VHH binders against o75319. Designs and how they scored, part 66

Target 1, 181 residues: o75319
Amino acid sequence: GNHIPERWKDYLPVGQRMPGTRFIAFKVPLQKSFEKKLAPEECFSPLDLFNKIREQNEELGLIIDLTYTQRYYKPEDLPETVPYLKIFTVGHQVPDDETIFKFKHAVNGFLKENKDNDKLIGVHCTHGLNRTGYLICRYLIDVEGVRPDDAIELFNRCRGHCLERQNYIEDLQNGPIRKNW
Short names: E, the ipSAE of ESMFold2; O, the ipSAE of OpenDDE; V2, 0.75 times the mean of E and O plus 0.25 times the DockQ between their complexes.

## First folded at step 5 (VHH)

Design x10 (framework vhh_6fv0_2; at its last look DockQ between E and O 0.01; V2 from the best seeds 0.00; counts 0 for: pae E 8.9 > 2, placed apart)
Fold by ESMFold2, look of step 5:
Structure x10 (fold): chain B 181 residues (1-181), chain A 119 residues (1-119)
Amino acid sequence: as target 1 above (181 residues)
Amino acid sequence: QVQLQESGGGLVQPGGSLRLSCAASGFTFDDYAMYWVRQAPEKGLEWVSTISYSGDSTYYKDSVKGRFTVSRDNAKNTLYLQMNSLKPEDAAQYYCAKWSDDYDLFDYRGQGTQVTVSS
C-alpha cells in the first residue's frame, strides 16, 4: 500500500552533513504514488532528496536503506550513478551483530573507493532517526573511536531530531564495542 | 482482522528438510510483501527471508541463502518456506509476518511453528 507512514510528516526530510564524517541522514523518500495523500509542501520524493542534497552543495555517493519494505520507492527511482544498498533492519530492537557488520563493511568499502572525493553516504530508515542514528553512531564509536555521548550529540544536532529509543541509547552508551568489522 | 497461522515445523536431523506454511486472512494478501522471521531462546527476533507481493523478488539472510526458498500462492493466501540442509543454528520458533510501517516493525501475530534440529 501507499499510506503515509505514521509520524513521517513530523520529521525534517534531510539533515545536515555530520562534520568530520561522510554521513548524512534523511527520512525515507516516498515515490509519486504517495503524493495523492500529501499536500504539495509535504512531498519528499527521491528527486526531492537529490535536489535538497544539491542545495547543501553536497553529492550522494551511496544510499543505505535500512527499511524492511520495498513499498516506499524503488531503486530505479534513483540515479544509476548512485549505488544503493538495502540492509534489512528491524525497528524497536537493537540491531544484531550481523546487521552492524554489514553496515560497517559497506561504509568502509565506500570510504576506500571514494577516498579521493567528498561524496556522502546517505542513510535512512523510515523516519531517518532511530535505526539510522543507532548504526551511524555505532560506526563512529566502534570504528572511529568517538565517545558515545559525542556521537549521539553530533547525530542529533545534524539530523535536527533527537534519538528516541532508550534501548538504542543505552546500548550505544553502555553496550559492548563490536570489534569484528 | 489480520490472522497468520504457521505450520510445518517439527523435529529433524541435521541436513534434513522442512517446509513451513503460513495461512493468511483478514487482509488483502497479494498487496503485501511477506516475511519469515525466527526467534531462538534468549535471542532477539531475526529476519530470515522476504518475498515481494507478486513473488517476483526474494531476499534471504546470508546464513540461509542457497538452503532456504521462500514462495507464495496468492490464490490460496499462503506463504511457504522450504528449508533444506538444516543446521542446529536454524532451530527456532518461526513466524510469518507483514511489515507495519505505522510502528516500523514486523507484524507477526501467529503463534509460530517450532523447528528443532537434533540427532
Scores: ipSAE 0.011, ipTM 0.332, lowest interface PAE 8.9, mean pLDDT 87
Fold by OpenDDE, look of step 5:
Structure x10 (fold): chain B 181 residues (1-181), chain A 119 residues (1-119)
Amino acid sequence: as target 1 above (181 residues)
Amino acid sequence: QVQLQESGGGLVQPGGSLRLSCAASGFTFDDYAMYWVRQAPEKGLEWVSTISYSGDSTYYKDSVKGRFTVSRDNAKNTLYLQMNSLKPEDAAQYYCAKWSDDYDLFDYRGQGTQVTVSS
């Protein structure tokens, strides 16, 4: 139902744009039905997401939702002008090659179609940290050729929280590059 | 029907303490964040404190931080406000309120309980 995800309140709602990229990470926004359980200060709705992005003088061009559930908010809660992509991603384990490929393909497609603007790719899982961070870093490493430690550091700094899962970190640092096509 | 019943108000001297209670019924108590609000004479309704549905998070008006403590017993459908070191400016009618679609208005609240602080 409408249970607040564990530790959800502990994470910053929205990170900062990652310099040199079009990525911004955030925790999952919650639809209105969750607000009854939250203090006003804790609320973070789809509307709040867009407000916070605007406060950073940015604009979202795509939202990639990595959560493995659909209970948090509906695509209908988003502006029609912002595409929404769901990539069901299981938590706690390194995403499989198919998931990684889907993510890369989505990002590359967006960048190809949005060369004439500076709109951001918003990525979130539940906390907008581990799954989100892994896939963003995986992209930077595999596609952009960024050094793993640099990618991780950049993500952590911009998200305001550090990747927590050792298996994700280990895979990013020492795991094989995944195919890009 | 949502029902909220405040109690525990009274007359105290500055520096005194009171413990307010709020009995809730007519809704699933542990599904809602709860609020304390107050209204002093010739003043508008103002927010005092918030507690999350589970009680794991609490928030306070700056002027009451360190002096007031909000808590809840979900098994008893009861909200509490421990008020210590009371000041004259704390005198008001105190209400408990539940979350609403427009939480800023605190539409769901009881009859209130009067807190008077005087020497």
Scores: ipSAE 0.014, ipTM 0.284, lowest interface PAE 7.9, mean pLDDT 91
ESMFold2 (binder alone), look of step 5: mean pLDDT 82; pTM 0.817

Design x11 (framework vhh_6fv0_2; at its last look DockQ between E and O 0.07; V2 from the best seeds 0.00; counts 0 for: pae E 6.4 > 2, grease 25.6 > 24.2, placed apart)
Fold by OpenDDE, look of step 5:
Structure x11 (fold): chain B 181 residues (1-181), chain A 119 residues (1-119)
Amino acid sequence: as target 1 above (181 residues)
Amino acid sequence: QVQLQESGGGLVQPGGSLRLSCAASGFTFDDYAMYWVRQAPEKGLEWVSTISYSGDSTYYKDSVKGRFTVSRDNAKNTLYLQMNSLKPEDAAQYYCAKWSDDYGYFDYRGQGTQVTVSS
């Protein structure tokens, strides 16, 4: 259905590019059918996403969708020039190794193919916070060698919201490094 | 605010029965599939049973099939779990949980009700 995700309105639509990375996080955009349940200023469509990114003088090169549902928007709502990747990611629990691997592989593939530009990897789950933050931080920690607390702080600052799930935070800080490839 | 409150747990002998209840509030109860999950000491959370939003479909963990029955009363915003032929392995904290399509997981659960099975 067209139920607005719980607490969706509480989160900033789009974060800031994470300095030193190609990542930007945002909450899930909602297709037009959801607009009837939103105030105009609350609306955040796929089109709005791209407009907001452009306002930051950035350009999306890839969208990684971590939501576990497909009811929010259709890939057809995105420009053809921007690849869309769905990684069904269960919420509330730490993503499994397969999910982590898929994410890392996608990111590495993008970076390899986009060395000649500065396009961003847009990552979102429902709120663009917990699942999104975990996987981005997991990448920075495991692949880029960033200190866990630095990765978390960087994400939180750029997203404009802090990771909320203690199990995610704990795993990032103290959990084992996962397979990169 | 979503609230789930489990009740009906207790101490029973092997072979005994219990009926758990879960009172739900703060959301449209009949829009969501509901779950029973349990957690035994030093074990992870495990799925026990699922019932569809309408109650037309039910699913069970293999180890509880034929012994447990999940049901719901949407008019009363209440979820039930009838547990028969209880075994020591069934001893756990039992939780009522709401399913979320957004997360592909249950996003809310109550404080739980303790089930103890001992001779």
Scores: ipSAE 0.414, ipTM 0.766, lowest interface PAE 0.9, mean pLDDT 94
Fold by ESMFold2, look of step 5:
Structure x11 (fold): chain B 181 residues (1-181), chain A 119 residues (1-119)
Amino acid sequence: as target 1 above (181 residues)
Amino acid sequence: QVQLQESGGGLVQPGGSLRLSCAASGFTFDDYAMYWVRQAPEKGLEWVSTISYSGDSTYYKDSVKGRFTVSRDNAKNTLYLQMNSLKPEDAAQYYCAKWSDDYGYFDYRGQGTQVTVSS
């Protein structure tokens, strides 16, 4: 089926660019088949995503999809010019070191290949909050040396919603620094 | 609507092998990542392994890495778990699942299949 994910309507579609970073977070866009169950103002399609990014005077250069399914939209629904990467992230556990490494590798590769532009890395899970926020913050802490509380505050403010899962928050604040290789 | 039927469990000696199967119906199988979970005596339900919808990425609980291999055949709507070097702690009822994005829980529809390890 094409049922709307629980609480999906409760979240802002797209956050703001996180200042001093190349990240922007958003909830999962939903392909046209979901629109039968949505009021027009509730719709948030892949096209709507790109329109909203453009309205912020930004441009996506990579989308990292953290969801466990391809039912929400197909990569073919995205402009050909935007690379797409899916990293499966277990939804109720702190991501393991392999998953964290894959995310770091993808981000570092993007930054290397895009050093001469200001395009953004778009990151989403289902709601664009807990898994998304965890991995973005993990990157900022481990790779950029940002203090945990500063990374969390920056993500929360720019996403427009606070991280909710306590085990993620505790791991970011008190857990070990993860290896970057 | 969703139906998942696990099979392939049984009794095996320590160090032995089993291959579990999960027949799926009632949903578009290759649109979803699939999970293996298990429930051991005295313990709650625990995650074992995940495989991406295409099969390109696999993930494992630390205690089974190198011993278990998850795979899928999307043409047959079937998920597999090859379990090698089985240990007594692997004994459990095994379930396959797809993610329930409405509640953030595993979605399973069968009775599971029992894996017993005894000398």
Scores: ipSAE 0.045, ipTM 0.453, lowest interface PAE 6.4, mean pLDDT 87
ESMFold2 (binder alone), look of step 5: mean pLDDT 82; pTM 0.824

Design x12 (framework vhh_6fv0_2; at its last look DockQ between E and O 0.11; V2 from the best seeds 0.00; counts 0 for: pae E 7.8 > 2, placed apart)
Fold by OpenDDE, look of step 5:
Structure x12 (fold): chain B 181 residues (1-181), chain A 119 residues (1-119)
Amino acid sequence: as target 1 above (181 residues)
Amino acid sequence: QVQLQESGGGLVQPGGSLRLSCAASGFTFDDYAMYWVRQAPEKGLEWVSTISYSGDSTYYKDSVKGRFTVSRDNAKNTLYLQMNSLKPEDAAQYYCAKWSDDYGFFDYRGQGTQVTVSS
């Protein structure tokens, strides 16, 4: 169906680029069929996403979609020049090692292939917060060696919203490092 | 604001029966499959039963099949779980949970209702 995700309207559509990284987080864009249920100022389509990114003088090079559904928009709604990767990620629970690995692999692959540009890795789940924040922070911690609290603070500041799930936060702060390959 | 409120729990003897209810509000109830889950002390969350949005399809944990019956009244925004032939191993906090396609998990659940089975 075309029901709007719960609390979707409460979150900023797009965050800011995370300094020192190629990450930017945003909430899920909604295809046109959802517009009838939204006020004009609430609308956030795939097109709006790209417009907002451009307004920040940035460019998306990859979109990683962590939602567990495909009803929000179609890959065809995105420019052909921007790769789309779906990683079905269960919410509310800490992502499993396979999911973490898939995310890391995708990020590393992108960085390897995009050394000659400054395109961003756009990551989103439903709200672009918890699943998104966890995986980005997990990457920064495990791969980049960032202190957990620094990673979390950086993400929260740039997203404009703080991670909400305590299990995610706890795992990032005190959980084990996951394998990178 | 999504709200789920469970009720109907209590203390029963083995072989006894309870009927749990869950009052739902704050979302379109009949758009979503609903779930019963339970958590016993020092155990993880355990799936118990699922009912489709329309109520046409029901699913049960193997250990409760034939004993538990899930149902719903969409007009009343209420979910039910009839529990018969209760066993000590059924003792747990029972939760009504809303399934989310977004999360591939439950995005909301109530405070729960305690079921105790003891002779």
Scores: ipSAE 0.279, ipTM 0.677, lowest interface PAE 1.2, mean pLDDT 94
Fold by ESMFold2, look of step 5:
Parts: C-alpha cells; sequence; structure tokens
Structure x12 (fold): chain B 181 residues (1-181), chain A 119 residues (1-119)
C-alpha cells in the first residue's frame, strides 16, 4: 500500500554530510503514488532527494537502502549513474554480524571505487535514524576507530535528530568492537 | 486487512520432516520480505528464517541452517518452510510474519501452526 509510514513526517528529509566521512543520511524517499496523502511541503521523492543533495553542493555515488520492502520507491526512479544496494536488516534487535559485515563491505568497496572523487554514500532506512545511525556509527567505530560517543554525536548533529533506540545506543557504547570489516 | 494463515504443522518423530505453508492476503505480497518465527511453551518469540521479497536471498537462525529451507511463491501469495531432520528443540508454534519496516516489531502474524517433536 501507499500509506505514509508512522512518524515519517516528523523527520527532516536529508541530513548534512558527516564531516571527515563520505556519509549522508536521509529518510526513505516516497514515490509519486504517496503524494496524494502529503502536503506539498511534506513531499520527499527520489527526485527531491537528489535536488536536496545538489543544494548542499554534494553528489551521491551510492545509495544503501536498509528497508525490508520495495513499496517506497523503485531503484529505476534513480539516475542510472547512482548505484543502489539493498541490505536487509532484522528489526527490533541490534543488526547481526552478517548485516554489519555486508554494510562494511559495501562501504569499503565504494571507497575503493571512488577514491578519485568526493561522492557520498547515502544511507537510509524508513526514518533515516535508528538502523541508519547504528550501521554508520558501527562502521566509524569498528573501521575508522572513532570513539563511540564521538560517532553518535557526529551522526546526531549531522542527521538533525538524535538516535532513539536505547538498545542500539548501548550496543554502540558498551558492546564489542566488531573486527570483521 | 493483512491476513496470514499458517498450515502444515503436526506431530513428528525426531529426524522427521514437515512442510509449513502460509497463505497471505490483504497486501502486495511481493513487496515485502517474509519471516518465520516460533514460540515454544513459556518461552519468547524466536526468529527462524527470512526470505527477501523476490526470494533471491534467504537467512536462517544458526540452529536450523542446513535443515530448514524457506521459499515463496509470489504468484500464489504463499510462503513455505521445509523442515527436515527435526529435533525436539524445534517443537513450537510456528508463525509466518510480515515486517512493515516500522522499528521494533513484526507487524502481522497468523494464528500459527503447532509443530510437535516427540519420541
Amino acid sequence: as target 1 above (181 residues)
Amino acid sequence: QVQLQESGGGLVQPGGSLRLSCAASGFTFDDYAMYWVRQAPEKGLEWVSTISYSGDSTYYKDSVKGRFTVSRDNAKNTLYLQMNSLKPEDAAQYYCAKWSDDYGFFDYRGQGTQVTVSS
């Protein structure tokens, strides 16, 4: 169906590039079929996503979609030159090691392929907050050696919303470093 | 409204096999990843298996890998779980479930089908 996800309207569409990284986070863009349920200022389509990134003088080089469904938009709604990758995550619990590995592998692969440009990795789940923030922070902690509290603060500031899921926050702060990049 | 109906449970000896089915209606089935979960008496809900919306990726709890196979028929809106080499630990009420990508819960599951494994 084309129902608007709960609380989706409460979140800023797109964050800011996270300084010192290649990440930008956003909520899921919604294809045109959803727009009859949205005021014009509430709309956030795949085209709107790219326009907002361009307004920041940035360019997307990869989109990582963490959602469990394909109902929000189709990859063909994206420009051909922007790779798209879906990584399934098990909800309600901290993402498992296989999911974390897939995310790290995708990011590392992107960085190798894009070492000669400054394109960004766009990451989203439904709201662009909890699962998105967890995996970005997990990457920064495990691969880049960022302190957990610094990774969380950077994500929160650049996303414009704080991580909400306490079990994710606790795992980032107190859980094991996953040396599986 | 989303409806999920499980079937195919029953009593089986250790080492036996069962094939569970889940008939889905009330939503666009091939837009969603589907799940099998189970609940043993007086225990919490446990994830068993996941299959992507296209069926091209499958995931399993470690204790069932190699014994269980999840599949789907998107033309028939049906999810399946082939369970081989069943063990007493597999005895549970089995549910198929749909995840709507709202954090923190499986949005919908059926009434379940009982799997009993006993000597």
Scores: ipSAE 0.022, ipTM 0.373, lowest interface PAE 7.8, mean pLDDT 85
ESMFold2 (binder alone), look of step 5: mean pLDDT 82; pTM 0.820

Design x13 (framework vhh_6fv0_2; at its last look DockQ between E and O 0.03; V2 from the best seeds 0.00; counts 0 for: pae E 7.3 > 2, placed apart)
Fold by ESMFold2, look of step 5:
Structure x13 (fold): chain B 181 residues (1-181), chain A 119 residues (1-119)
Amino acid sequence: as target 1 above (181 residues)
Amino acid sequence: QVQLQESGGGLVQPGGSLRLSCAASGFTFDDYAMYWVRQAPEKGLEWVSTISYSGDSTYYKDSVKGRFTVSRDNAKNTLYLQMNSLKPEDAAQYYCAKWSDDYGWFDYRGQGTQVTVSS
């Protein structure tokens, strides 16, 4: 069902643009059917997402949805001018190399297509924190050469919440650099 | 009222086959990735296999790759695990499970079905 994901209310809806990058992270927006048990200020719909991005004087150019379900919202709830990509990401383990490659490929493709604008890549999982933070940091480390601790600090600060899952943090800090292909 | 009911377990000799089924109700089945996990006596739960909500992607523990096949029928709200070339190490209570980041790696599991491998 339409149950609100556990602890979803505990997280800021949308983070801040990560300086020096094209990334912004947020928690999963929820379609109208979830709003029955939410106060107006607790609601965070796909439309609310776009309004909050505009309030930051930013514009989304791509949304990457890392969730393993389709129950939260439909891509049809998004403007047609904003591409949407779903990368199924299993959350019980560190994402595998194929998932990491799909993410890197999507980001690199976006950067090529959008080299003449300043549009952002929006990335979310359920809470916009663990899987989202892992893949953004993995990209920054592997592709941009950012030090692991600096990538994690940047993500935590801009998201407004710290990465929580220790196996993700340990893999980022101590694990192997992944193939960029 | 999420309900997951496993079936298809039993006693089989090494090298034999079993097909496990999981009947799901009380939630929108095709919205969720599904898992097979197992538990042998005095061991923790061990992940076996995962299938995406559409069925397009499957994942397996290394020790079962090539022997086990996970599948789903979203029209029938049913998850399957075809288990071939069974080994004594596969003996366990098998559970199907529904994903949840909020509860570790699954929301709910059924009562399980016992797989016993001996001669």
Scores: ipSAE 0.018, ipTM 0.402, lowest interface PAE 7.3, mean pLDDT 86
Fold by OpenDDE, look of step 5:
Structure x13 (fold): chain B 181 residues (1-181), chain A 119 residues (1-119)
Amino acid sequence: as target 1 above (181 residues)
Amino acid sequence: QVQLQESGGGLVQPGGSLRLSCAASGFTFDDYAMYWVRQAPEKGLEWVSTISYSGDSTYYKDSVKGRFTVSRDNAKNTLYLQMNSLKPEDAAQYYCAKWSDDYGWFDYRGQGTQVTVSS
């Protein structure tokens, strides 16, 4: 239940907004019950997430949770004003077409409904890196027409950590475009 | 892809010893804590032991404390379980496992190695 994700402490809690996009990536926030196993400076709760976003003079408009578990925090821990979307995404393997489509659809829906503001799409998996990075990059590549290497570089720079999974990188660089609708 | 291959199981008498090995591939072995889990017939999967990514910390099920020792060789991508003073209750299929933070369970396992304890 309260097992701290492996290497979770090694990653920056929150990245930076990706310039030219509405994306921001972060590692999974942990609910209060996890604090017993963490040093105070290591704690990263849903509340901390929002505080850190505010510190960047940004505002979250949507949270997309890509973790395959629900043990880290509850949607109820989030402000009511910020919609929460769960897309169960298997780790370590390239997301399937359905998952990719769900992600794209969610992003496009958000952008359509939030044209009048600059709220961010917060995306996270466990570490907010591999699954998160892949899907964000996949979107940029497939929907926005960004070059794969540019998308990856942009994500890595803004997240403060580089995509680690070679299969993800390879798929982004050389894999086929996935359907957008 | 994550691959785990257990070996070293067999038939021993009560009080005997076995040393299990697990060959890991397909992931950065030294980045992850590793686990031993076991499943006896008609029983669920149960946790046996944990070793941290560096090997500095080890944890054991109460019933195996003092008898089992987990270790790892990160240079060889290998996990070990030294089992001493084996009891009939220890008989099970033993698995090397990687904890899935995503699933919250031991979803990455090999095919296992059978440990039988009988006089």
Scores: ipSAE 0.038, ipTM 0.436, lowest interface PAE 3.9, mean pLDDT 93
ESMFold2 (binder alone), look of step 5: mean pLDDT 82; pTM 0.822

Design x14 (framework vhh_6fv0_2; at its last look DockQ between E and O 0.09; V2 from the best seeds 0.00; counts 0 for: pae E 6.9 > 2, placed apart)
Fold by OpenDDE, look of step 5:
Structure x14 (fold): chain B 181 residues (1-181), chain A 119 residues (1-119)
Amino acid sequence: as target 1 above (181 residues)
Amino acid sequence: QVQLQESGGGLVQPGGSLRLSCAASGFTFDDYAMYWVRQAPEKGLEWVSTISYSGDSTYYKDSVKGRFTVSRDNAKNTLYLQMNSLKPEDAAQYYCAKWSDDYGIFDYRGQGTQVTVSS
């Protein structure tokens, strides 16, 4: 159905670009059918997403959708010029190695193909926080060699919300590096 | 905050009946399909029954078909499971659960109610 995700309204719709990276996190945009259940100021559509990104003087080059459902919006709601990648990611638990690898591969592929521009990788789950934050941080840690606490702090600051799940945080801080290929 | 509270469990003899209830709060109850799941000692969590948001559709584990009936009262935010002709194999901790299609898991589950079937 068109029920609003729990606590969805509690989170900022779009974060800030993470300095030194091409990442930006946001909560899931909701297609028009959800608007009847929202106050106007609560609405956050795919169109709103792009408007907010533009307001930051940025441009999306890729959207990675980590939600486990497809009911929130359709890829057709996005500009054709922005590729959309779905990585079904189970919530609450640390993503498995396959999911991590898929994410890393997608990011690396994008960076390889977009060396000549500064387009952003937009990543979202439902709230654009836990799954999103974990995978972004996992990438920064495993691929970019960023210290775990620095990655987490950077994400939290830029998203405007802190990672909430302790299992995610602990895995990032103390968990093993996952292979990159 | 989301809360699910099961009740109605107990000790019954084989062939007996129990009616479980689940009181839900903290979310729009009638927007979600609800689930009954159970876990026996040293066994994993297993699905028992599902009821659609409106109650129009119900689904059951094969082993409980014809014996268990799931229902809901959306006005009372309550889920029910009528269990008839109980068997020893039905003994377990029974949970009311909310499935999240977004998370691909039961994002909320109560503390459970114990069902014991013994002669």
Scores: ipSAE 0.479, ipTM 0.799, lowest interface PAE 0.7, mean pLDDT 94
Fold by ESMFold2, look of step 5:
Structure x14 (fold): chain B 181 residues (1-181), chain A 119 residues (1-119)
Amino acid sequence: as target 1 above (181 residues)
Amino acid sequence: QVQLQESGGGLVQPGGSLRLSCAASGFTFDDYAMYWVRQAPEKGLEWVSTISYSGDSTYYKDSVKGRFTVSRDNAKNTLYLQMNSLKPEDAAQYYCAKWSDDYGIFDYRGQGTQVTVSS
């Protein structure tokens, strides 16, 4: 169905590039069939995503879709030159170790294949906040050695919204060290 | 209006099996991942299993892995949980659910179905 995700209108469409990283976070783009239920200024389609990225003088080189549904847009709505990867995440809890590994593997693979450019990894869930923020921060903490509070503060500032799920925040701050392979 | 109706619970002996069903209506079922959650006496709501919208991916709480199998029939708008090798600790009221990203909670609407395991 074409139902607008609840509270989706409350979130900025696209954040800013996170300095010192290749990440940019955004809420899920909605295919044009959803626009019947949106004011023009509320629209955020796959095309709008790419236009907004270009307006920031950036370029996407990968989209990682963390949603657990297929209804928002089709990968065919994206430029064929931009790789798309869906990593199914359960939305109710902190992503499990296998999901974290898949995310780390995808990011590391992208960085190796894109070492000669500055293209960004776009990451989204439904709102581009809790699952998106968790996995980006988990990567920064486990792979790049960033302090948990610094990773969270960087994500919040660049996304334009603070992480909301307390169990995600607590796992980032106090959770166990995760394996990188 | 979203409606979820669970069935298939009952009383079984340890080691027994049950198959739970959840009939869904009022939303486009195959657009959503679906969840099984349970609530035992004096315990909070506990996640049990998840299945992706297509059914291609399944996820389980560690304590039920290998014993429970979640499945779905998108043509019938029905979610299933096959429960084998049941243990007393599996006894609970079982609910099917969607996830509400808006509030970070399970959206369960049925009365659930009781699973009781005793000898």
Scores: ipSAE 0.047, ipTM 0.452, lowest interface PAE 6.9, mean pLDDT 87
ESMFold2 (binder alone), look of step 5: mean pLDDT 82; pTM 0.827

